# VHH binders against Radical S-adenosyl methionine domain-containing protein 1, mitochondrial (RSAD1), part 16

Target 1, 237 residues: Radical S-adenosyl methionine domain-containing protein 1, mitochondrial (RSAD1), of Bos taurus (Bovine) (a5d7b1r34to270)
Amino acid sequence: APGSQRAALYVHWPYCEKRCSYCNFNKYIPRGVDEAALRRCLVIEAQTLLRLSGVRRVESVFFGGGTPSLASPHTVAAVLEAVAQAAHLPADSEVTLEANPTSASGSRLAAFGAAGVNRLSIGLQSLDDTELQLLGRTHSARDALQTLAEAQRLFPGRVSVDLMLGLPAQQVGPWLRQLQGLLRCCDDHVSLYQLSLERGTTLFTQVQQGALPAPDPELAAEMYQEGRAVLREAGFR
Key: E = the ipSAE of ESMFold2; O = the ipSAE of OpenDDE; V2 = 0.75 times the mean of E and O plus 0.25 times the DockQ between their complexes.

## First folded at step 9 (VHH; framework vhh_7n9e_1)

Design S1 (from P5 with V99L; at its last look DockQ between E and O 0.77; V2 from the best seeds 0.00; counts 0 for: grease 24.3 > 24.2, SAP .688 > .668)
Fold by OpenDDE, look of step 9:
Structure S1 (fold): chain B 237 residues (1-237), chain A 121 residues (1-121)
Amino acid sequence: as target 1 above (237 residues)
Amino acid sequence: DVQLVESGGGLVQAGGSLRLSCAASGFTFSDHYMFWGRQAPGKGREWVSGISSSGSIILYASSVKGRFTISRDNAKNTLYLQMNNLKPEDTALYYCAKLTYDSSGYRFDYWGQGTQVTVSS
């Protein structure tokens, strides 16, 4: 066979409520989005790609990109149905959806579960409101914790949380305390992401113009090392 | 004439990274689903990743999930494959390709010359 029979599928949602200050990916701010048209497109592309590739078994589906949690549960359901029509999608396949706190009410998260999602990746990024603002996020630390609580209730043991490090002016001590605080309210997977300044982003420009201090790579490295140690000690991967 | 030209291969140590590029011409790139494939010594060709025309749908073989990232720039008629955490078993000639459909079904079509990727242990 010219292709693999087992595969992972990634579905890109191109829209965000607001562009993050650090993000250089091709994302759009929704303005009168025709979601029905987008849904049709995603369905057709998913089926076409799967059929062309000859994939027989989809082991995982990941809804990512901008803010997939802005998609209607109906859209998510339609894509998953399309996948299941084109290939075998076992019940134990991992189906993950990225969610931002601002777009993830309890009822909405539940609806994603009903649609076939069985894992959530929460774009928390920070538990500090100043840092969240710096990153261009619209949710607060409070929002994040509320979303996390709902996610854990609805998807027990199947919630991933993203936390960033190496932000401008960020210090090791406060960041570690933030991480430790996060770990007290979750027992699921935590992913640490080091900020990378990318050309063309708002944050890059702000640092370049001196409005924000440049991230300290040594501090970032220390955060990562200490953070990993804290995670290991707490039983996280 | 359809042309696919791969580049970016080389020799790397296990755990290393490479970024492959595929320059496409002779067809409407943005209308076609594109794939990366590879052929290891003594083995047949296999695809490792595919991407829809718009880039909204991406497929990875289980063997490369989490390590490889496919992307495309339709304005540049270019396909990319970022390969991280490379393993010796990733050693192969890597091809850019698109699929076609005929009476016999779906099959790879218009493979490039390939770019050699060698991962040492």
Scores: ipSAE 0.841, ipTM 0.946, lowest interface PAE 0.3, mean pLDDT 92
Fold by ESMFold2, look of step 9:
Structure S1 (fold): chain B 237 residues (1-237), chain A 121 residues (1-121)
Amino acid sequence: as target 1 above (237 residues)
Amino acid sequence: DVQLVESGGGLVQAGGSLRLSCAASGFTFSDHYMFWGRQAPGKGREWVSGISSSGSIILYASSVKGRFTISRDNAKNTLYLQMNNLKPEDTALYYCAKLTYDSSGYRFDYWGQGTQVTVSS
């Protein structure tokens, strides 16, 4: 069947720095990754999938999955070159990398820029250190804000962030103040994500066993509605 | 024999979500690149998303980027399509498809019967 001649390409990096307490998405936490082998696999699969699809033009590339900022910038460059060899990849195509604060130092971010990345998605999740610990994140709120500042210096107007809502014991007022504080240092997009308790995660077990209160769906819905209102009033999408 | 059985379609309001599944049998699922396609009334069949055998490389047609998410579970021989923020123009019969290599080359030789997705305005 005829497919689209234009497409977006997503690259799923399979490894995380540390297993998240709430995510069952990636199971691998590598200490000695054979990145050359993985790079070859990604290159082959990108070229093969593009040829099978009949895509002529790749409008955007997104590096996501586990923790893509753990990838070598050389791997990012190799994948982008493979895409350009298999299809048209305009020099101004949007190339986004998801990054976490602990693996996204300024020098690494600059190297990703040199490899072809021109937009960042920073996984902040929260600006409350207690919430970050609950989520099993390896960064502090201070680390997250420092990384955001560096990212915006290197990629002005091209940095998006996320903020989670619906965490156990979270309240609307304090969370909205957290969001409003974040908006003072954002330059592009803020994503609001509701926590989803997944079977087989540490967080699910803690809630099921009564160590943490269950998330309140009514509060989560209110947070989302009020958060959207705050974003719109501040001129964000 | 190769079997691809789609499920999860239905009637949904614009802005809503659906999750499609494709149960595969009769071949080694983890060795194959997989696609979701669709056919709207009075139109030809088109693919909307494809995924490599390992799941590491994914394509989205421009019309569904940011709204649809393809995934696969190679242990369960199942392909998925999460569809969010559905629009009336997404109304179609949705198929999963596998690539086959034979004496005439690579081609999309197998599609299921499909699952209907209807998005009301």
Scores: ipSAE 0.623, ipTM 0.858, lowest interface PAE 1.1, mean pLDDT 82
ESMFold2 (binder alone), look of step 9: mean pLDDT 82; pTM 0.813

Design S2 (from P5 with L59I; at its last look DockQ between E and O 0.87; V2 from the best seeds 0.79)
Fold by OpenDDE, look of step 9:
Order: sequence, then structure tokens, then C-alpha cells
Structure S2 (fold): chain B 237 residues (1-237), chain A 121 residues (1-121)
Amino acid sequence: as target 1 above (237 residues)
Amino acid sequence: DVQLVESGGGLVQAGGSLRLSCAASGFTFSDHYMFWGRQAPGKGREWVSGISSSGSIIIYASSVKGRFTISRDNAKNTLYLQMNNLKPEDTALYYCAKVTYDSSGYRFDYWGQGTQVTVSS
């Protein structure tokens, strides 16, 4: 069958501990999740797509969605094994897992590494507890830094960190200081994400009702520009 | 009768974006794996992205990784392809493809008529 022999695979974990206030994706709060059943489905679907597409080489696997770090390392291992059975999964393939600080103990992160994960994307989002609460996150800035430290220890040079900007009432100065603080303890990749208010989300409703101020797009733009400058100066992409 | 109707194609400049849609009918959409494929002038058909019935597993050709995003809305019987940072080499007729299962396994059994995507330099 005509098609690409090289591919990237995305694995979606649909569950979160708590829905973020800004997230409009179809995510579920786990209530007695039958992870064994989910694991079986993921394995079958992964193999089916790979075999059907005729892919011979998987260059990357990304575990994302809700909170993939809530998955058991065994589930992650099973999926990766299934991929390796259906196609060539080279040792240098990038295998990334999104991790939430709330669910990512050192031992758990290590177990993901043992399962085949070789890169982490840490969704810390903010180093300000008030902002984290606003975003509906359950972890603290302290939790985030602890997770980051463990991640860097276990996956040196292969940790990505997500930081949000353009939050309600957020100011350029404090945000830049937050970014600079993050860079003092991070020498890996940092991704800046501008908040987008989406209809149907808690945050959208709060802004609409006047409980929170509307994000200032000009301030957001300034944050992004200044943030990028700071990252460049620090040697980040 | 199975029908797949693509839309959203057009002419864009390099670096531009398009969002393709595939409206499916005549079968239980939510039970089937779906693919996007394309055919460039003088070339054969190639798949660019696939998605499982549940949407839990997605596959991208290396050539479109990081630029294209496949998604599905089972309630609307619609498949989508968000194409960002388009390149001239992405110029092709883009097809939606249905996957079926029989005694021989999984295979493509239906393709849409396609929607033309042209990316100028």
C-alpha cells in the first residue's frame, strides 16, 4: 500500500484528576477506571493503525491528552511493546509523556523511564499558587519544582516545561520574574502557551460574569515577546 | 450507501493554514478507523494521518508531523484535518478514507472524491 513508512504515534489518555478551568477538550474525571480494559484497547488500536498504514518505523511516540502520568507505567509499557511488535521502534525514537506534578512522584517517573519513556513534558503551567488555583490545577508551585527536579534527575536534558501567559489580571513584570525564576532551575526546553478563553469553560464563564477580569491581549503579546527574548538570551529555543 | 465528502481545500500561500472536513454517511462512523490521504500531481496516493475509532490512537506520516492535526467528531460523523505551516510540497488532492474489517483483516474500502489543496511559494 502506498504511504509513508515512517510515522509518529500519538496516544491519548482521556482522564484527568480534575478538569482545568480553561480546558474545553473532552476529558474525564476517573471514577473506577478499568485501566486494564483501556490498556487492551490502546494496544489493539495502536497495532491496528500501524499494521494498516504499513508503517515500518516509528520515529516518535507521544502520550498526551488529559493526564497521561495517571496511567500506570505498566499501561505505558504495554503500549510501547505493542508498537515495537508492529513496527520498528528504534532506541533513539523520542518517547514523550506528559506529566502533571500532582501525579508524578519520583518513583513513578522512574517507572515510566523503565517502561520506555525517554522524554517528559511537565505541565506546571505556573509557579504562582494563585494562578494555579485560577487554572484549576491541584498542584502547588512547590510541587511543580519538586517534580521538575526529579524529572531532570531522571531524564537529563530531556524535560520540557509548559508555562502559561496571558492569564486574567496577570502582569508582565511578575510573569517575567516567574519565567526567570523557572530558568534558574531549568536548562531544558520551555514552552510558552498563551491562554485562550474557550466558550463552555469555567474560566470563560467567570470572565463573562465579571468574576475575573478579561485577559489583556496587549499584555499577553508583551509577555510573549519579552518571554521569547528572555528564552533566547538564556539559550532556549 | 457509504459517502465521504471532503471540503475546506483551496489556494494558500506557503506558511498558511487550512482545515479540511470529511462528512461521512451511510455507515456507523464511530465504529471505523479513518484516514486522510493525498495525491500530488504525478504521484500515487499516500496516507498522511490516521485515527482510531475512539480517537485514542493517532498516527502521522513523518512528513506532516507537527504541522497537521487529525481529529474526529463522532456525534457529527465528521473527520477533520487541521493543516498548519503548509508547504508547496503539500499541494495535492486530499482524500478521506474509510477503514473496514473482514476475514482478511483491516483495509481501506472507501475514498472520498477529494478536495484540492494548493500551496504557492
Scores: ipSAE 0.865, ipTM 0.960, lowest interface PAE 0.3, mean pLDDT 93
Fold by ESMFold2, look of step 9:
Structure S2 (fold): chain B 237 residues (1-237), chain A 121 residues (1-121)
Amino acid sequence: as target 1 above (237 residues)
Amino acid sequence: DVQLVESGGGLVQAGGSLRLSCAASGFTFSDHYMFWGRQAPGKGREWVSGISSSGSIIIYASSVKGRFTISRDNAKNTLYLQMNNLKPEDTALYYCAKVTYDSSGYRFDYWGQGTQVTVSS
């Protein structure tokens, strides 16, 4: 059927280092991953889906899902090459890789750049180590800031970060201080997003069972409003 | 027999959200690429999003990028479309579609009866 000649492509990396307590995207935490087989699968599926759709131009590619920075740069390059063979992929198309602080050393980030990545999305989530433990993250706040600094050196003006709000027991003041600290070392985009309790996650179960307090939606709304004000005053979008 | 049953449509004001479901039966759902398409009044059918059999590769038409999210649950044989920030232009009958691979390659071969989405201003 006639469809769009232009599309955005999303590539879901299925593996994580550790299952997050709040994330519903992680299907696998395996050892002994056959990356060559996965690479072939991703290439075949990307080419097949593009051919079926009749897409002629891919405007953007996003590598997300589990922990895409655990993929070899060769896999990223193979997928981008396959996309370019199946459709037009302009040289200035946004190619984003979601990176985990624990798996994104400077040399690996540079190799992803050589593979065709031109924008990074750094999954900070929090700059408080207790909150990171609650979320089941495998990195520390220090690791996250080190990765951010290296990413900005390699991809100046093209690094986005995220900061989560609405966590159990979170307070506006301390959270705003996290945001303000983050802004001292950011040069592009900061995403603020509210925790959503997903059925089937550890965090949802803990709240449902009363082991953790339920997140307060009114407090989360206040945090978002105040956070947006801080971002606007600092010139961020 | 192959069956694709869409649900979740309805009347919604602009800016609203709807979640569509497509229940699949009569084939091995996890082996197939799936698409959501739509047909507006007086128009031909067009796809808006597609997803590979594993769920690893997804495409979005430019008109719905950032507003629609396709997903699948291979354990439940169900395809989903989360539709946010709906606009009057999104008014259409929405269909899920199955892709088959055979000796002639990949082809679209089945569409459901559809679920109506109507977006008022």
Scores: ipSAE 0.647, ipTM 0.861, lowest interface PAE 0.8, mean pLDDT 82
ESMFold2 (binder alone), look of step 9: mean pLDDT 83; pTM 0.824

Design S3 (from P5 with I58Y; at its last look DockQ between E and O 0.83; V2 from the best seeds 0.80)
Fold by OpenDDE, look of step 9:
Formats: sequence, structure tokens, C-alpha cells
Structure S3 (fold): chain B 237 residues (1-237), chain A 121 residues (1-121)
Amino acid sequence: as target 1 above (237 residues)
Amino acid sequence: DVQLVESGGGLVQAGGSLRLSCAASGFTFSDHYMFWGRQAPGKGREWVSGISSSGSIYLYASSVKGRFTISRDNAKNTLYLQMNNLKPEDTALYYCAKVTYDSSGYRFDYWGQGTQVTVSS
């Protein structure tokens, strides 16, 4: 079938250590995961799509979904090898892995690098422990900063950090201070994500029942605008 | 009989968004790889995105990377394509395609009738 000879591949890891309170995606808590079986499936599916499509060059591979950093480096390596067998995977291709601080020790991050990962996307989300708890995250702000430091050491200039805004009871001032603090230890890329309350999530229910205040869209908008200004001033895109 | 019915197309301005759906019937949807393709005026068909049967692997043409998102709901026998930041060059008739496997390997064996997407400048 005719199509592009150049493509991007996305690999979805379906497992998380814990469901985030705001996430409504099809993610699962691992219960005796047969990772070998999953690895085999991912390898076959990646090769099948690439061969069927006639892709000659893979420009990027992204490991995302739940918590890809829970995957063994061996699994990541196997998938990348499979990709390279089915299509050209240049050395300058972007290979990104999403990582949560809780599951990303220095040695583990290094092993992902050895497996072929050359960029990390850190799911930091917040530098406030109360907010992290609200989001259902299992890591602390301290954990996040430690992970970030290790990531930057191992992947200099190739670390992206996710920061959320528009949380219940969140204020512009404190949030901007979080962002500014983050920028003092971040050199590459920061992504700002506005919280979206999704039906069926724990956070949605808590807001609906009055346990948490509803996010203020005006404050969220202000956070986004001010945050973007801060990022621009700091040289971030 | 295999049937693929696309919907969700329309006229949008550049920078706009559309979400396409493909309703599948007549086969075990969850067992098959699926693709979105398109045909622009005066051009041939080209695939833009593919998804594995399990939904664990996504493939994107470079031209749509970062703008389009493919997904599937096997319980609903439905394939989706979220298209953001649409460009005039995205104007085309968009098709969903079924992949089959036989002794000769994997191949496309069915295409839908398509849904028109028009992006104005």
C-alpha cells in the first residue's frame, strides 16, 4: 500500500503502579504481569506495522502510556531492535521514554539509555507534595527532583518535564513559584498541561461530591499565560 | 460481509480539529490491524496512521506526526482518528482500512467509502 516512507512509532505501555486520580485512559495495575509475553507481542506488532506500511525510515520512537519506565530495559531494547530489523532506525532518531520518578532509579535510567533510549520525558506533574497526593502520584517532590537530576546527568539536554496546572484549589502565585523553581534545575523542555476533569475518574467524583473545589478555568488560563511568559523569558519554547 | 463506515469529516479552518470514526462490522475487529488513509485531489491513496490489533503500537506518517492520534475501541468495533492543527494539505477523502493475514502475509483487503475532510486556509 502506498504511504509515507518516513514514520513515527508509538509504543503504549498499559501498566501503572497506581492509577492517577485524573486519568481515564485504559491503564492497568500490574498483577503478575507476564512481561516476556508482552514483549513478544510488542515486537511482533511493531514489525508487522512497519513491514506492512512499507516504512523505510523511523524518525522517532516514543514509549508512553501508563508508566513505560516500569518496563524492563530488556523489553525496550527488544522493541527497538525489532524496529531496526524492520526499518532503518538512524542513530539520530529520537527515542523517548516516559518515566515516573517512583520507578526511575539512576541505574534503571542508565539501563534504558544502554537499551537505545536517548530522551526522557519525566512525569513530574507537581513540586508540591499535597498536589501530588491529590493527583494520586506516589512520588514526592523530592523524589521528582532527584529523578530529574539523574535524568539530566545521563541524558544531558534531552530531558522533558511535565508540569500540571489548573488543579483544585491551586493558586497562580504558588504555581508560578513551582515553575520558577523547576526552571532553576531544568535545561531542556517543560510541558505545561492543564488539568481536565474527566467523568469516571476519582478526581471528578471528588469535585462533584464537594470534597474538592472545582478547578477555576480563569485561574488555569492565567497560569498558562503567565507560565508561558516565564518559559519564554527563560529561553524555553 | 465486511463493512467499514467512516464519519466525522467536514469543513474546518486551518488550525482546526476533527475527530473521525470508523464503524466496523462483519469481522472480528479486535483481531485485526487497522489503518487510516487518505486521498487528496489528483493524488493516490496514502496511509497516514496505523494501529495494532491490541492497540499497543501506533504508526504515524511523518506528515501527521504530533497532530493526529489514532485509537480504537474494540468493544465498540470502532476506529478513531483525532486530527488537530489541521492544514490545507490535509484536505482529502479519509478512509479506514482493514488488514488481513493469509499465506502471503499481511495486506489491506477492505477500505471504507471515506469521509471528506476539507481544510480551508
Scores: ipSAE 0.858, ipTM 0.961, lowest interface PAE 0.4, mean pLDDT 93
Fold by ESMFold2, look of step 9:
Structure S3 (fold): chain B 237 residues (1-237), chain A 121 residues (1-121)
Amino acid sequence: as target 1 above (237 residues)
Amino acid sequence: DVQLVESGGGLVQAGGSLRLSCAASGFTFSDHYMFWGRQAPGKGREWVSGISSSGSIYLYASSVKGRFTISRDNAKNTLYLQMNNLKPEDTALYYCAKVTYDSSGYRFDYWGQGTQVTVSS
């Protein structure tokens, strides 16, 4: 059947470093990953899906899912090679890898660059250590900023980050100051992401049991609106 | 017998969202690469998104990149398509398809009646 000759490809890495206190999206933790087997599966499936589709050109590749920066750079290279064998992958195609601060050392980031990655998406979540603890993150705000600086040195103009809003007890003023401070360091894109409490997560249970206050939806909406205004004033999309 | 049952279509304004579902039966769903295709009035069928059997690789046609998200739940034998920022050009009957290999090669097989998506301008 006829379809698009041009497409975007997304690669889902199935494992996280640690289960998040708030997320039920990728709940599998590595217990001794057979990466060679996973690499073979990703290669075969990428080539097969592209062949079935009739795609001639892949405009972008995105490595996402759990924590793709836990993958060996060799796995990333093998998948990109497989894509290039199955279709045209122009040298200027966007190749993005999601990373978190705990698994995104400078030497690993450089190795991902050598493997063919040319853009990073860094999951900062927060620059407040109390908020990071609440989210079950293992890195500090200082570690996150150091990782961001290293990423920007290796991928100048090609590093996006995110910040969460709507956390329990979060306030507009302090959060906006976090965002403004981050913008002095950023060179590409900042995503504002509202916390959603999902049943079955640690954070949902803590709020349900009264150990933490419920997030205020009106406050979250104000934070988003004002955060978007700050981003526009600074020239971000 | 193989069955694919699409649902979730409807009438929405431009910029709106819909979530399509495709319930599969009569074959081993987890062994098959799956696609969402569509057929606009007066045109042939075209695929817009595909997903590998394990759910590890996703593919998006350029026309829907950033707006559509494919997913699958192999435990429920269900394929999904989240459609955001819908445009009048997305108006079509939407079908899920499994890929079949035979002596003639690979082909997309559409067994359902489809689900209508109409996006008002």
Scores: ipSAE 0.711, ipTM 0.894, lowest interface PAE 0.7, mean pLDDT 83
ESMFold2 (binder alone), look of step 9: mean pLDDT 80; pTM 0.795

Design S4 (from P5 with Y106R R107T; at its last look DockQ between E and O 0.71; V2 from the best seeds 0.75)
Fold by OpenDDE, look of step 9:
Structure S4 (fold): chain B 237 residues (1-237), chain A 121 residues (1-121)
Amino acid sequence: as target 1 above (237 residues)
Amino acid sequence: DVQLVESGGGLVQAGGSLRLSCAASGFTFSDHYMFWGRQAPGKGREWVSGISSSGSIILYASSVKGRFTISRDNAKNTLYLQMNNLKPEDTALYYCAKVTYDSSGRTFDYWGQGTQVTVSS
């Protein structure tokens, strides 16, 4: 059957340094990872899928999943080269890599740029250390801001930042102040994500057992609405 | 015998969501690349999303990027398509496809009976 000539490619990196308390995706903690073997598999699968599809033009590539920033820049480069061999990958194609502050040194980010990445999605999640701990994140607010600064320096105008809302015990006022603080050091893109409690996660269990309060959907809704207003006023989409 | 059985289709309003499932049998599901395709009235079949054997590589047609999400559960021999923000132009019979690649080229090896998705304006 005929297929689309234009497509977007997603590359899943299955490993995280640490599993987030809220994440129910198929992610693994790296234990003796054979990255060379994984690289080979990703290359083969990318080429095979592209050839099967008959795609002629790849408009975007997204490295996501666990923590793609844990991958070596060489692995990222190899995958992108494989894509370019199987289909047309224009220079203006968006190539995005998800990065966590813990695994994203300036030199490493630069190396990803050299590998072909031209956009970063920073998994900041929060600028509150208590919230970050609650989420099971290993980076601090300080780490996040440092990573953001480096990302913006290396990828000007092409950095997206993820901020979560609707956390247990989270309040609208403090959250809005957090958002406003973030906007003072961010001029690219901010994505707001409402926490969803998923069965099988640590956070779900903690809430169920009464160790943490259940998120308030009304407060979450208020955060989202007011947050969107703040973003709009600041010139963000 | 290879069998692909789609389900989850229906009538939804524009902006609505559906989740399609494809139950596979008669072959080693985990060894095969899978696609979702669709056929709109008066048009030919087109694929909208593809996924590698392991699920590590995913492809979306530009027309569905950001709205559709393909996934697979190899333990359940099931392929999924989450469709969000549906549009009238998404109206079609949706097919699950087993795809094979060889040295001579690409082939769409088998298609299911399909499940109808209708999006009203």
Scores: ipSAE 0.842, ipTM 0.945, lowest interface PAE 0.3, mean pLDDT 91
Fold by ESMFold2, look of step 9:
Structure S4 (fold): chain B 237 residues (1-237), chain A 121 residues (1-121)
Amino acid sequence: as target 1 above (237 residues)
Amino acid sequence: DVQLVESGGGLVQAGGSLRLSCAASGFTFSDHYMFWGRQAPGKGREWVSGISSSGSIILYASSVKGRFTISRDNAKNTLYLQMNNLKPEDTALYYCAKVTYDSSGRTFDYWGQGTQVTVSS
């Protein structure tokens, strides 16, 4: 039947480049990943799950989880081939890869494109270096902008980014300027995410211990509303 | 004895959320691919989401993509379904399923008793 015959497939990469200060998900930071073994596992699991489900059409594939751009493009290609052999994967299906600027050089992005990726989701979080350091990210704002420029060149109209709001000490005006600057190098989708302080994270501890001010929920709500207005004015959905 | 026991259902208003759980016993949970299915009154059974044994590969039916999240905890032998932005069309008996092939390629399905989810307008 149409509802049971069509599906979206998600591939969750289990490893991160480093542990983020705000993330509570258990992510392994690899020291010596056996990628060939992981590739075989992902291929087998994709084929088996599709067979058991009876799915005939996969409308989209999303590579997410940890830092999927740390996977080799060959692993991405192998999984996509496995999906195409187990079900119909239309040539124009959306194939998205989450990428971190530190692992997504232009030549690497091109290799993912050759492997079958046609959309990028860039885990930016911020275009402010102080905020990036606070979040434990390994890239600078300059690195992020360089990656976005390459991504737009390689995937025109098919680059999405996320931007975080509600960080400690964040203000509406400067944050909106970040968003407006981002719109110059993003031409598809921008996701606005509010920070959630998770127990067991470095950021949660710093706020609880008074090293950082607590995020202001009313300010975060204002940022979200103003950010949505900016996005709609610029023609984003 | 194989057992799959669903819980977490109930009555919610449209737009609301529920988290379903499926407690598994009587087999090696971490070796099995697991599914959530549902059956609305007077309709046939349909699957809504599936997850590989490791949890690395996940499928969602188009009707629930972006609203439902499947997960598993292999240490606790438990399967979960987080359901957000619920719609009246999601009203159904929800059940988890253990599915496998035998050596001849024949499928072998086991379904729990289910937990009722009712979404009011």
Scores: ipSAE 0.674, ipTM 0.881, lowest interface PAE 0.8, mean pLDDT 81
ESMFold2 (binder alone), look of step 9: mean pLDDT 83; pTM 0.823

Design S5 (from P5 with Y101W Y106H R107T; at its last look DockQ between E and O 0.55; V2 from the best seeds 0.67)
Fold by OpenDDE, look of step 9:
Structure S5 (fold): chain B 237 residues (1-237), chain A 121 residues (1-121)
Amino acid sequence: as target 1 above (237 residues)
Amino acid sequence: DVQLVESGGGLVQAGGSLRLSCAASGFTFSDHYMFWGRQAPGKGREWVSGISSSGSIILYASSVKGRFTISRDNAKNTLYLQMNNLKPEDTALYYCAKVTWDSSGHTFDYWGQGTQVTVSS
């Protein structure tokens, strides 16, 4: 269907520094990645898809998938330029990039801003180092807080933080304390994600083999309910 | 012969979810951009989501952003549309569409028979 349609664009970065223990998505660990070739492909596909659709206005662009913050700012810039060439990309369009703490230095984040990114989604996941290790994350709680501080400095009011709940052996009390601690240094957006054990993942295997306890769905539900209450009380949606 | 067969439609209540599938055959699926479209009663066809050949680029109409998720499995020659938080205005016949690019440009050159999605209030 032709026309002056408004649309949202998603750009998938297929690479991660390390595969998370819970992730079952089609992601790859970079081994000799030809980023120039990937950039060319992303540019071509973005322009092609936009032209095919007849979209006139792109309201948002989201860089997600593996770890988009591993992409060079130049790659991000090239994709956004390609989008702007194929459709109207207003200055007030939301351009979000997912970032992991280990791949998001202050200078790198600033460079993404210069490239056209105006919102960050930080894959914090936990403020507990043991939980982070369980999830297969390579950053520490300290790294996460440092990244958050830099993100907030560079993108004031436009930082989203992801926090997971319902992990193996995780308890409501300690988790709520994590959330409350996070809220003391975060005044933007917090997303709560319940862990889902997926077949084929390391975490699934560990639970099946008895190396880790199975997540308790009742505790997860309690975490979610209490967490939402805490967020509301703190002025978050 | 090109064939697109949609499935997964049905009757759901508002706020419910459906997952549509499109089985493709008769062409090299992995070489083609794919779209989901829909046609509501009394309205024309509109696309709701598109996906590049590799799946690296995805497009959503503003009306379905945040609720619908398009994906593809090139090994299975299948296109998917996960529809969450469905609304009555999503009621339509949903089509899978194949896109072709030639020297004269690009076009939607084939649509499936469609699968009916009905969302009640």
Scores: ipSAE 0.846, ipTM 0.952, lowest interface PAE 0.3, mean pLDDT 92
Fold by ESMFold2, look of step 9:
Structure S5 (fold): chain B 237 residues (1-237), chain A 121 residues (1-121)
Amino acid sequence: as target 1 above (237 residues)
Amino acid sequence: DVQLVESGGGLVQAGGSLRLSCAASGFTFSDHYMFWGRQAPGKGREWVSGISSSGSIILYASSVKGRFTISRDNAKNTLYLQMNNLKPEDTALYYCAKVTWDSSGHTFDYWGQGTQVTVSS
């Protein structure tokens, strides 16, 4: 039987070590160095996967993974053009970009809009500066809120945010107050993400070495349940 | 010999989660685009999700978008499908597949034996 003709496409910003197994350059792409080569590989892989799948319409595109907001808008435009050449990309398709908070210019956000992005997902993670330091983030809560405000001005009603739960030593009450404060300035969606300890991060090392307590799964479950209740009461889904 | 061995299926309640794995051998896994497909009783096969050789480009059928996540570990020659918020209509035999080219440029798919997923209400 045939495959689906309609699909959603996800673009993960690839972080190729010294070796890579795709396209004509698949044996070596340096980490974060040669964006033109990376752009060509993303274009080829998107066109190839679409052809092999038999997809005729791409209903949504999501740019996520590593640091997609640091990619040039040119790379986003090239991938979207490649998708449109290989399949139909309707004008009303959702094209989402994950962005890290910055105090940096709305001109970059506007350039992503010109490249074809019509929805933003802002990785706030936390509105507590101590928690942001614990997570190894380079942005402050102030930077995050400034970015959110500018994003909402440029993409009204189309900005989603995330808030992380299950951090070491985190408590339900203070976390719920962060969520409630965030909802006062949100215009679309809020995503709740539980912390996943990844090897090679400072946080993972600190937990393994006993410098921080391990995340409490029961507390994280309570935070998720209570957070979902707060979202439902506020009309978010 | 090319082998694709699926695992992780089972019986689960609606709203539940399962993680499927596909162990691959007998070919250079990292050079191939990979797919998950499924076949419900009395129905034809349909693709569910596909992933490029590097893992950077991913497709989902609209019916599973937001619920299923495909991934691959090229160092371990393994393909995964995380299935969340399962529905009774997701009940099927799930199989992984690789795309193979012949000398004429045609595609040729190799399919695993599959792992059963049953979602009860």
Scores: ipSAE 0.567, ipTM 0.843, lowest interface PAE 1.4, mean pLDDT 79
ESMFold2 (binder alone), look of step 9: mean pLDDT 83; pTM 0.823

